# Designs tried in a protein design chat: miniprotein binders against q56419. Part 1

All scores and structures are predictions.

Target 1, 326 residues: q56419
Amino acid sequence: MEGRTLEEVQEEVFKRHGVLVPKKELEDLAKALEEAGLLLTEKVEARLKEEEEKLKRERPMRLAGLSYPEGEREARAFLEAFRASYPGEGEEARVLLMPHLEPSRVPEVYGAALAALEKTPPPERIYLVGVAHRPLKEKAAALPVPFQTPFGPALPDLPALQALDALLPFELFNTPLAFREEHSLELPLFFLKGRFPEARVLPLLVARRSPELGEALKVVLRDFPGLLVLAVDLSHVGPRFGDTPLTRTLAEEARRRDLGFLERLAEGEPEAALAFLGANPTRIDGVEVVASLLPLLRERKGKVLAHRLDLEAPTLSAVGAGTLVL
Below, numbering starts at 1 at the first letter of every chain, in headers, positions and changes, except where a header shows other numbers.
F, E and O are the ipSAE of ESMFold2-Fast, ESMFold2 and OpenDDE, as the mean of both directions, binder to target and target to binder. V2 is 0.75 times the mean of E and O plus 0.25 times the DockQ between their complexes.
[cut] stands for letters that were removed.

## First folded at step 2 (miniprotein)

Design T4b
Fold by ESMFold2-Fast, scan of step 5:
Structure T4b (fold): chain B 326 residues (1-326), chain A 85 residues (1-85)
Amino acid sequence: as target 1 above (326 residues)
Amino acid sequence: SPELLELLKELIEYLKLAIAEAKKALKEGDPEKLEEALKELERLAEGLFLLSLLAKGDPEALKKLAEEIEKLKEEIEKLKKELEK
């Protein structure tokens, strides 16, 4: 069956080009397909169905007791400690860029985001745009269910989500399972729900640049005004990310790259921010989100409140994090 | 699971090789036979997609795997469209 199809592809290539796929890779793939076939049994299908059914009701906490406290009182103290770690004052935000990496690694950056939220009037809804860490059936997706937090459930803005879905050329609610374990939404949401307990949320994931998402969001935000939050990390440097080991020089380059990107966004020039990155080899996961949301970022001036390049010593790697208010 | 993640990486590398060979075959091979091969490659890519949703591990490794699966799906779709011409 499957093995025969692989042999047919290899044989066809040999007949046409005289090249064979290496036998080791073919044998490894055959074994992997056997295991994958077992994984696609009724038992695995039942497990997938069970997970999808659960996600129709709610999105449970996955990082409670790990990245933030499970209890409401302890969670509140934790959030206030993060605010206290940032010595500056915030600025009112209509658009907030904040990180989604482990909060304990960059407390002052999350503190800066909290300071901005403190100066921002409570929104009726938050458009929370994160980065997909699992593949999506489409370029972007949303999950229209309550997301559990220590501060109570963050309720979905169903009318706004339906309006967004109607304006997109693809099904918005396309990959529920991608939301089961997604820290780029869960970690920012902890802070956002703590500060705006009454706000409804549009939890959005971007896997690849979607200009149609930005155009649709511009329309929806006019009818359903709210706070736009880009939950993205900045530079990813080092062996953990497929790059060379971190050095002082590479760390300085990453810091300059992150700040150059953020400052151009703060000047209301997102195309210039993307072009600036295009000339540099360091990877930033915010690129796809910014490229998708161009219509919402143009001509909005603001301020970079915080930036840090967090070092991961065991892997000689680093991740940039920043807080930007527009 | 570390074993599933490693297995998915191996499958992705093989699928990349198979797609590269399919691109060569498209320019010099039989279009009807290639159509059947592309159908199977599409089925394998969908299997990788589903398996990746069950995988556990470092979020950054999962994100890289997700990006690679999406690129493979796009390449297969482009080949299918090119074959239709």
Scores: ipSAE 0.296, ipTM 0.714, lowest interface PAE 3.7, mean pLDDT 83

## First folded at step 11 (miniprotein)

Design t3
Fold by OpenDDE base, look of step 13:
Structure t3 (fold): chain B 326 residues (1-326), chain A 85 residues (1-85)
Amino acid sequence: as target 1 above (326 residues)
Amino acid sequence: DEEALEFLKLFIEYLKQEIAEVKKALKEGDPEKLEEKLKELERLVEGLFKAVLLAKGDPEELKKLAREIEKLKEEIEKLKKELEK
């Protein structure tokens, strides 16, 4: 926003659209934006540049001490406790679907993921595909830098990332700032790094379905074999997501959608899984990721290890989480 | 954080209205004024894009904003293609 004061924007909005955004609300909003560093001021541009420059070297932990312990010893105890929360045994995974929800909400689902990882030979590399909760310049992106974890840095597989970039019709290394606070990568990476400390990582985000990504990854995986991880949540229902408060009927529908989606994936029918959701009325988070990775999910049979629809009581909303191995 | 998100929502609505005006003007046949306006809208959407990247708040709300930004970009690109015809 070159030089136009919020007042000028207000005046222009008023002049053009007859909507008087109350000056106080606009001032409070402008101030809130300025305080939030969201106004494209010189200060915000400087901050953007600074944050981008930091992300050229490494992606620091953002959720250490909040969602998981910062210290390695405590982090190991955390992993063991989560594994203990799932009473079952895992299966070897070539593809792992796991949540990225706050771990404390769905411990047994993460525990199921850990159980699967126990049965999985250490991969050379992990393709970690998360959901972009920030806008991306392209349909998908990667950040080719070390991601900090309590277990040390998760190092990028630069050769595999470069091979992937070369096969995509767009620049893969776009929108580094989208990775800065992206929990859909950070949270699953904690568990993955804790189990496979020597594995290199390809941290990938999907904003929109990219069939090109799946086709490119299918080629890359031939030369650069590894574990594919889909870090996705399932249904999002209730007031936080635009629904009425959670009811038995709404919860049953969310579970039906989640399980129906996961079961069809477990049967090796990802297109059927997507078709089953239709308009996705319960807002399954992983749809764009699955739609991007169809070539990698086809004909792979597996097993649903865990599922939970977790109630957030303060908002009477719920989020589905699941663990699937293929 | 909530106030910032509310502002971003209001700004998206503003941009939607501006795009609607450009669509109207395109039908009325003044192409030169439209190119400048589209460039301005692109700058504003880029600003919004950067703002959402830096914003704090509920990830799901941020994701909604991200999708709205994508729609705005797509609409602007469509309008640009129509002006080139």
Scores: ipSAE 0.740, ipTM 0.898, lowest interface PAE 0.6, mean pLDDT 89
Fold by ESMFold2, look of step 13:
Structure t3 (fold): chain B 326 residues (1-326), chain A 85 residues (1-85)
Amino acid sequence: as target 1 above (326 residues)
Amino acid sequence: DEEALEFLKLFIEYLKQEIAEVKKALKEGDPEKLEEKLKELERLVEGLFKAVLLAKGDPEELKKLAREIEKLKEEIEKLKKELEK
């Protein structure tokens, strides 16, 4: 909003809402606009450029010391504790669905993912597909740089990323800033890098379903085989997400939707899994990723290893997480 | 942060209404004025896109805002193409 004064903003608000906003409220609005970056000034533009240039070189850890330990020794102990939280055995995965919810909230679900990785031959590369929580310029994006972890950098598979980019009808490397704080890649990557320290990574985000992405990945995976990871959460229910307070009925519906979705994926029927959700009334997070990757999920049978609908008592809300191997 | 996020929600609803008005006026409105309006809306949506890229707050609320902004950009692009025909 360069060139706008506080009075001009006040006039615009009045025209749109039919009320003259007091000057103090407009001052608060101007402060909020500055914090949100809507007042594009030289300082905001410089900040955007600086952060973007950093992300073209590497993606640093942002959750070390918050969601997982910063030091390698402590990080390995952390992995062992999570594996111990799941008492079962895993199964070999060519496709793994795992959460990106805060690990301490669903330890046995991450433990099940580790159990699956124990049964999985170390891949040359991991196609890590998360959910964009910030806007992308296209339906999907990648960031072809090292992602830092306590176990060392997860190096990008540049030839596979370039092959993928060449097959898409849009530029794959389109929104570096969207990766800056993206936990749907960072949290699963901690576990994946800890178990497969030599694997390269294709860090991918989906914002909205892209059938073209799935078709392109099917081609790329033929020449660049590896582990496909869908890093997605399941139901989101309760007031934090726009519902009434979490009731027994809403929680039961969320569990039913989560499990029905996972079981249909495990049957190799991703279209049926999507159809089962209908309008997605419990806001299962993984729908856009699954819808993008249909060609890679069809006719792959597997097993649901774990599920939890985790309660957020302060918000009277819940989030579902699961582990599925195909 | 919380106040900024609430403003972004309000502004998105405002932009949705403005885009809907352009859609309704596409055949009968003044093409030059509609083009000017679409350019204004495009600039505002791009500002919101950048604001959400830099914003702090609940990732789930940011994701919802991001999806709305992406849809607004797509709607504006479609309207620009229709107006040029």
Scores: ipSAE 0.698, ipTM 0.874, lowest interface PAE 1.1, mean pLDDT 87

## First folded at step 18 (miniprotein)

Design z3
Fold by OpenDDE base, look of step 18:
Structure z3 (fold): chain B 326 residues (1-326), chain A 85 residues (1-85)
Amino acid sequence: as target 1 above (326 residues)
Amino acid sequence: DEEALEFLKWFIEYLKQEIKEVKKELKEGDPEKLEEKLKELERLVEGLFKAVLLAKGDPEELKKLAREIEKLKEEIEKLKKELEK
């Protein structure tokens, strides 16, 4: 928009799309974009810079009081309630696949993750690999700062992060703003920090498959052993995601794909898991993460502890969530 | 927030069309003009990138926008490489 008038934009929209957007709507949109920080104005750039500068120190909680309690005492009670929602016993995890969906939607799946963590010796560090819901400059990124939690800050493992960066063909410490509101790290981290308060964390995001990340992590894990956590959701089906409203057939297909994916991972066949999905018509969220971490998932046998396809009734859509230990 | 997302979606479609036009002109067009157009498209995509980083809304919609931005970047990069040949 730099240099073009709203009228020029309106005319261009009309010429190209046959829609005359009222100038007022364009103004409101431009204002909304400016307010949303979407217009590349000096103001937006200043805001971006300010937010980036804040993220050099720490990543504050964004979902405290919304998705989980802000207070430590209440947060502990929350953990116990989620653990109680899963009636089974866990298994020791070297790799944990768990959801990042709103916890209240899939409590027993998070409960299964907690059950696995109960059987897992406290790690020195946690490699927490989430899904980027914002664009990254590179295929993957890390934020080397403390992440705030109700249990205190999750401190970064700087030596391990530096070792990882040194092995990657791209700058690992890119796009700090992508971490600002990234729930795929914040939500799992709540549970992880609550169970392993002394563990350092490597908060990683994957936007696109990076085989280099998996190879680099495989090397880093030798010198810096720790728990690998894949914070990924599974199928996304229904109108929110471009499908028809959820039907029995669509739900069965989503479950089939979710379970087929998880089972192949549990067998130590991550390539087979990816191949099974093909074009991924049910939009399994974790595909890019798994594709990035193939070297770490190969030949590791494990167990699917929980799965749920959770209905979002207002949108007649559903999201799959699972817990897998390897 | 919803209006902002709709604008971003529209803007992505606009950029897709611009890229498509560049693709059509690549063989017969003025290379210098095409290079300038690609640079402008890169600038606009960078703006879109920053906008989506700050945007509020449904994470899955934002993720979709993020993936579309990545595709736009890749397409522009391919066109730049083709123009250099």
Scores: ipSAE 0.730, ipTM 0.898, lowest interface PAE 0.6, mean pLDDT 89
Fold by ESMFold2, look of step 19:
Structure z3 (fold): chain B 326 residues (1-326), chain A 85 residues (1-85)
Amino acid sequence: as target 1 above (326 residues)
Amino acid sequence: DEEALEFLKWFIEYLKQEIKEVKKELKEGDPEKLEEKLKELERLVEGLFKAVLLAKGDPEELKKLAREIEKLKEEIEKLKKELEK
């Protein structure tokens, strides 16, 4: 940790386990931790500050060539292929729920989102609300910089972001580094920017439910209308997530909870959707976002366009993804 | 990196135990000693916060760690307020 010596780490291990780890093994561990950035040396602190300053200017693509094509022409063909994977028609969305799961795992779910966007008038701005996979200093955060995509930069809506920040009891622009690797924004943004190239974006992350965020967004949306996107996944079941191996019974339960959650949201009843999940035994990913955004979801009726509970064969686990328009 | 994630999990459990000890001693312990202990715990949690920001690994495991670190931060802030009474 910061300024720790090898002796201090060795002492800590002895206190916890009653075993004195050989100095050589501890030195190898310390080197590996420093290389990974987990041992907070002066060098690591300098790296943190450098990366943070870069993120105050722009957020570069991290998943180009991995989750979607790097080149613009290939990226447009990619969008068309995903749309084709969903044979149905969409509906106009004022609120769109879509996944952030690896697109190749749930192509028709992303295709359904594209179908909805086809029916949706181009918005001036998109409120893109993802799930923080790294800690935030506050319950929610934004990064008011361009996000690079194969279709060009997605420009931030600075006036709307500033209005949002002014209404919150905490600083909205609080953890730039949490955006560095955050796929819950980057993956949906690829699809959104491809279909709405002129829309500005409010890139938002929720770490823990914030009723204040939802109330503030309701005010901001009145003055700065746009498309609200909840970029969330659904059930997470199986050993990777703390369960026994995936059984047919567990998979059926996860699907039932995913669909019951989405259906109650589609009825304009977000409190009922949360109550239906109770303790959330299948770990639906979107609950913190939905719980934050209650004022924006109440009495807004819509339709579930797609759902898949996708198997992760190597981990004997599954993740649910859905598309909901409101 | 599975080794780094396991170390972070272990250290979070260590901090949870230290916080529990402060909770037990709030009314009967030395307030100056408890205040200094909370400052030490706060520094350690901030270090963990930064480590998870830089860590590589399974995003779902990192999210679990992030939630636990945020809970530790909240608990420490609550205890600091209680100690000031």
Scores: ipSAE 0.566, ipTM 0.843, lowest interface PAE 1.8, mean pLDDT 87

## First folded at step 19 (miniprotein)

Design g2
Fold by OpenDDE base, look of step 20:
Order: structure tokens, then C-alpha cells, then sequence
Structure g2 (fold): chain B 326 residues (1-326), chain A 85 residues (1-85)
């Protein structure tokens, strides 16, 4: 049936645009799409099934040897170096907002997160809420399997995950493939597992704001207390994100929005933080996560420990990162 | 990988146009034919959804595609509800 879709697409492109894409170019495109896993061929479907079956057992590391060391000894040295990059002291966290940006770009922001974790008693479980960079079937999802780290597997809290699922109007355990390469969970989990090796984890992804998730988590946290971690980046500005190259004015606006957002969260006013952003013209990444977790963020006062707007020089673009404790 | 992403972007724009056409036809078109068109669009969007799950590329570009897919789904669902009225 899918081969017909390419011919039908060819015919439709021809009908609409008067361009007959040569069959060879379509075949080359189809082959490229197949090689890229984009064509739902029987082979791609078999691969999808295989990958889904693998994710029923564990989520393997994808960024080991790239973003962080694969070996435990080297990984510990990596943590110490990141902690050393932040000259301040942390505070005890009940809620931790931290980045999921490539660690080497914002070492002191991750260092501030580690400083906060040093002042935090070891939790029984960590609610790790990341940003879905892949589509989800539902507004949010969880993957109830061990996540591999250099420090050993981060084990899921199955009872707490089941309790959460039971309170949601949708199936929580959806779209396992969205977790396969999701860095918004893998990167913060490296730091969290390194600091709290015995903590169980609830790996959660948010694609769209889900008020139901925040309400459900508020109930679950009563019976299953733990550390809440929001793994979110802040502003995304510059050509990669549809803006002009970074200027002083654009950078100042990004910083103003990032800090204004974080400061209002630190005051226990998450609704005010969202309202401050309005249409979110600097594309703060964490908006949908914060909007989903409002019940857990209200009236919690805290402190902004670090912020950076990091320039990606090759693209003249910048991404904001921050660490907030509540 | 870049070619794959560009194709996905193109396909999203194609689906947006198809949805717009269905939306125009909703007032005057044959309800049965429109239902069939919407079912086919749902199938195509599901295929797109799976393709983006497997796609390689910049996470921020993939996130944009993901949000566009969500919008397509919402638009189709809205049209289905309008057709049932």
C-alpha cells in the first residue's frame, strides 16, 4: 500500500505543481527515506517492533562517550569537574529545575544543580519530568523500565508509576519509542543517578500542557514522596530558531525573559511566570512542563542558583539554561 | 538526515493543504466522501507520526515537527466532530 502512496504523491505533485519528479529521484528519495527509517516499509515496521520490544526491558545509553563518559570512574570525575565549575553553595531542593542542554555548553548550570543535590537528603524516588522532542500519543508519557547510566541502571518506581497511571484520564505508558533517544531525560539522569545511586526514578515526558498530570502527581506525591526534577531549557533565539543572528538586544531580551520566568517561579508564582512570557517569543522550552506542574509549584519559594545564555557560535544562536531550587 | 527532515516538512505542508481543502468542502461536500478523506488523512498523519519517531536529526527540529503533527491531529479531530453534527 505504501508504494502506491509514493506514486500517488508523484501524481499529486504532478497534478498540483506540474512537476513530474522522475521515478529515479523518487526511488532515490524512497531509498533515502527507507534508510532514514521514514518509510513505513515492512522492514521499517519490523525495526520499529524490534526497538519497541527492546524498550520493554531497558532504555540503553545513547549519549555515553559523546555527552558524558561511559566508564564509571571517568563519569565520577566528570561529575566532580562539573560541580567544581560552580563556585557557590547549593540549597536543599524539593523541586529542582535544571537544564537538559549539552552539558559542556553550560557546565556551571549543571554544577549549580549538583550543589543543590549535595544539600538535598537522598530521596527514595525522583520524578524526572523532561520535554518530549518526539511526538507522543498523549500529552504526557512514562517509560517504566530501567534506564542505563555509567553508575548502573536507574530503576523505575513501578508502584508510584502505576498510581500515577490510575489517576490520569489517558494511558501513561504510551509511545515508548519517544524515549529511545530522548536527551531531556538521559542527560539530567546522569547527574541525578551519580548523586543518588539508590533512588528509583519516574521518567516522564511532556509534549503538551497537561493540568491533569500536575493534579495526579500532587496526589501521588502524598503516598510516594520524592524529589521533583524539571529538566527544561529556557530561551531559544537566533537563526536556528527563526530569528536574526544574536545581537545585544536579542540576548538582553532572552535573559530578561529567562530570569523573569525563573524569578517568578522562585517566588512561588508559576501562573505569573507563564503570564509574564505571554506568547513566548523567545521560545522558553520549559513552558509546557511548568504549565503541567502548576499544583506542585504554587506557593513554593526558592532561589535561582544559576543562569546562562549560551552562544552557539557556528549558528549565531543561543540557548538559555538555568538552575532553580524550590 | 537533512533530506529526510525536509521531506517530512514537505509532507506536513501537503497534509495542511489537504486538511484545508476538506475544511472548505465540509459545507457543501458529500459527508460520506469527506469521512473517507478524513480517515485517509488520519492514516497519513499516523504514518508521519511513526516516521518522526524514527527520524534522526536536530532535536529542536524534531520537536517542531512533533508539534506540527499534534496540530494536524487536532485539526482532523475537529473536522470529524464538525462532520458528525
Amino acid sequence: as target 1 above (326 residues)
Amino acid sequence: DELALEFLKWFIEYLKQEIKEVKKELKEGDPEKLEEKLKELERLVEGLFKSVLLAKGDPEELKKLAREIEKLKEEIEKLKKELEK
Scores: ipSAE 0.760, ipTM 0.905, lowest interface PAE 0.6, mean pLDDT 89
Fold by ESMFold2, look of step 20:
Formats: C-alpha cells, structure tokens, sequence
Structure g2 (fold): chain B 326 residues (1-326), chain A 85 residues (1-85)
C-alpha cells in the first residue's frame, strides 16, 4: 500500500471508527478503503471491465488441477473413481439435488449423484441451479456462455435462457463477474458434463429466494424439457459459521435437520421441508434455491440416496451434503 | 485475504448503523442532507459490492458478505424511494 501496510491502514480505520462516526471519520474510512484497494478506483474499474469482457465469451475452468484433474483422460478416471465410492444403484432423476462441496470431502455423495445420472436418460439440457457466493444485482442470475470443462465446453442453451429472461421481472443476465469463480456451478458441472457430454446447460445462480424464478422455470421447462439440478449443500455448523465448537449434540442436530429436510422434499412437500427448518438454525445452504423452485418440487416424490455431515478438522466445523432424486 | 475479509465485516456493520440512523431521521430530518448521506452510503456499498466480486477468500465467508451487501443495497434503495415521497 502507498506508505503504509494493510494492517496499519486497518488499524487506523478501526481506531478512528470505533465510536461515533462523524463525517470526517466516514471520509477517512473511504480513503483507507481506497488505499487497501477495496473501493471502486480506476485500477479496480479497469480490472473489472477486463474480466467482464472475458466472461462475455466463455467461462474458463478455475478449479482444474485443484479440485479435479485438468486433462480429459485423468478427469474421466476421476469421475469413475467417484462412482465407485458409492456402491449402490441410483434411480432415474427428473430433479437431482447434489452438493457443491469440495468433491474429495464427500466422495460417496457425488458417487450417488453419478449413480442417479447412470439411470437417467441423457437430457437435451440441464438446468443447473447453484448458490451465489458473490453478490448478485438481482435475486438470481445466469451467464449465457460456454463453461469450459476437461470434457470440452458445456454449451449454453440460448433459446431456453432467452425464454427464461423474457418471463422474469428483472434482467437475468445481470452479474457476469459473480460466475467468474463460482464453484457451486463448476464442481457439479464437472460431473454432469462428464456423464452428459451432449447436454446444453442453463447455468443459474440464486442469491436470495425468488418465487418468480420458479414460476418462470416451470413455464420454460414445458417448452424446453430437461434435467433440473439443485447444486446445494446442507447444514453449516461450528465456529467457522458462528457457533460454539462443534459438539456431538450439534452434529446430531445438523444431521437430523439435513435428513428431515431431504425426506420432506422426497415426499413431494417442499413447503413442509422449509417449515421443518424454521429459522434454519443449522444454516442449510439449499433453502433459498428450494424456496425459489417450489412449483418444480411440489408433489414430486423420490428418494434420498446419500448424506454426509463432513467434519472440517482445522475449524472444528462441519458441512452437510446429500443426494436426492425426484 | 482473511484480513481483508475481516475488515469488510467491520465496514458492513458500520454501514448498517449508518442506515439505522438515516431510518430514525427519515421523515423529520432535513431531506436534502439525508439524500446526500444516502448517496455517500450508496457509493460505499457499491464499492464493497465490486470489491467482493474481485476478492479472494473463503467462499462461505464471501457468501455471508455478499448477502449482507445485497441487503444494504436494498435498504438504501428503499430509503431513497421513501425520502422522495
């Protein structure tokens, strides 16, 4: 930073800002944020514009060599190893709920998703609905470009995306940069593209529940049939997420909440699933997606194929992941 | 990255308090001064929005920040519309 370390800038802001916030302190805070590169400056604007222009053409892999292999041959072997991690058989899915957690943490949960895809006729397109981990300008968004994978590009279904955009009360293509590093699409897409290499994709993100999205998707799916994928994680418990250290009691509660949620979805009762969670005390990740997609989940019965509440040893925290077919 | 995310958390709490103060003064305060305050808060929130789009860090912490920033933007927009009434 010019003349000062980031720590010194943060210390000054904290000292000046810790009590009443006069106009002078607001100006000092804005200056400190610019010095730290956290505000909209000419350099940030230039980088923003450059990255946005790249994303108008394609979405590159960000996790190749980190979460999955970059080469196609190694990626196919990786995919098959995950299928082998789940010894059971799947069932045909018209709707698939699967995680977006790091695959090595929940291998049998991804394996169960692959088992379900094995029983599912190749769809013409996949409606891939993830959870935005960066801010969106609207409640939901899409990016209508090819997503690169080790198995080749996942091509967008432009007619279906345009139909969806036309039905929404907001611009669907609203925050391209939110997709730049979004693992909730990239990680599930690796498995989906590996099994359905010819399917086109509607890459969708939900930030906040949007009933309008679900109603619009129900209409679009009639004219553009395909596989609906909810790429969501379940409970988030422990100190990383604002709790006391993980205890056996908290872990048991998280598991009960995860399974109770999934079981009610499997009964075709998504409103009951949401009601079961109440204030969502274990922070199940999927609630905003499920709440958006109610019209597509009602009266659709199915089965929970797998679940794991996975321990994060360094943070004494846990994250749940599951596989549900409807 | 972790240090930068912690700073963003503190700044978000500051902005929440500033919005709370604007709400208290909404109908009885000087509307021109309140409009100027909201414009400054809007600028700061937009900067945070863009910064989080470019930031590196724990995706779960980024998600929490993203949701808070989205709420701040919505609150400011509501207050601007109410002030115009």
Amino acid sequence: as target 1 above (326 residues)
Amino acid sequence: DELALEFLKWFIEYLKQEIKEVKKELKEGDPEKLEEKLKELERLVEGLFKSVLLAKGDPEELKKLAREIEKLKEEIEKLKKELEK
Scores: ipSAE 0.719, ipTM 0.882, lowest interface PAE 0.9, mean pLDDT 87

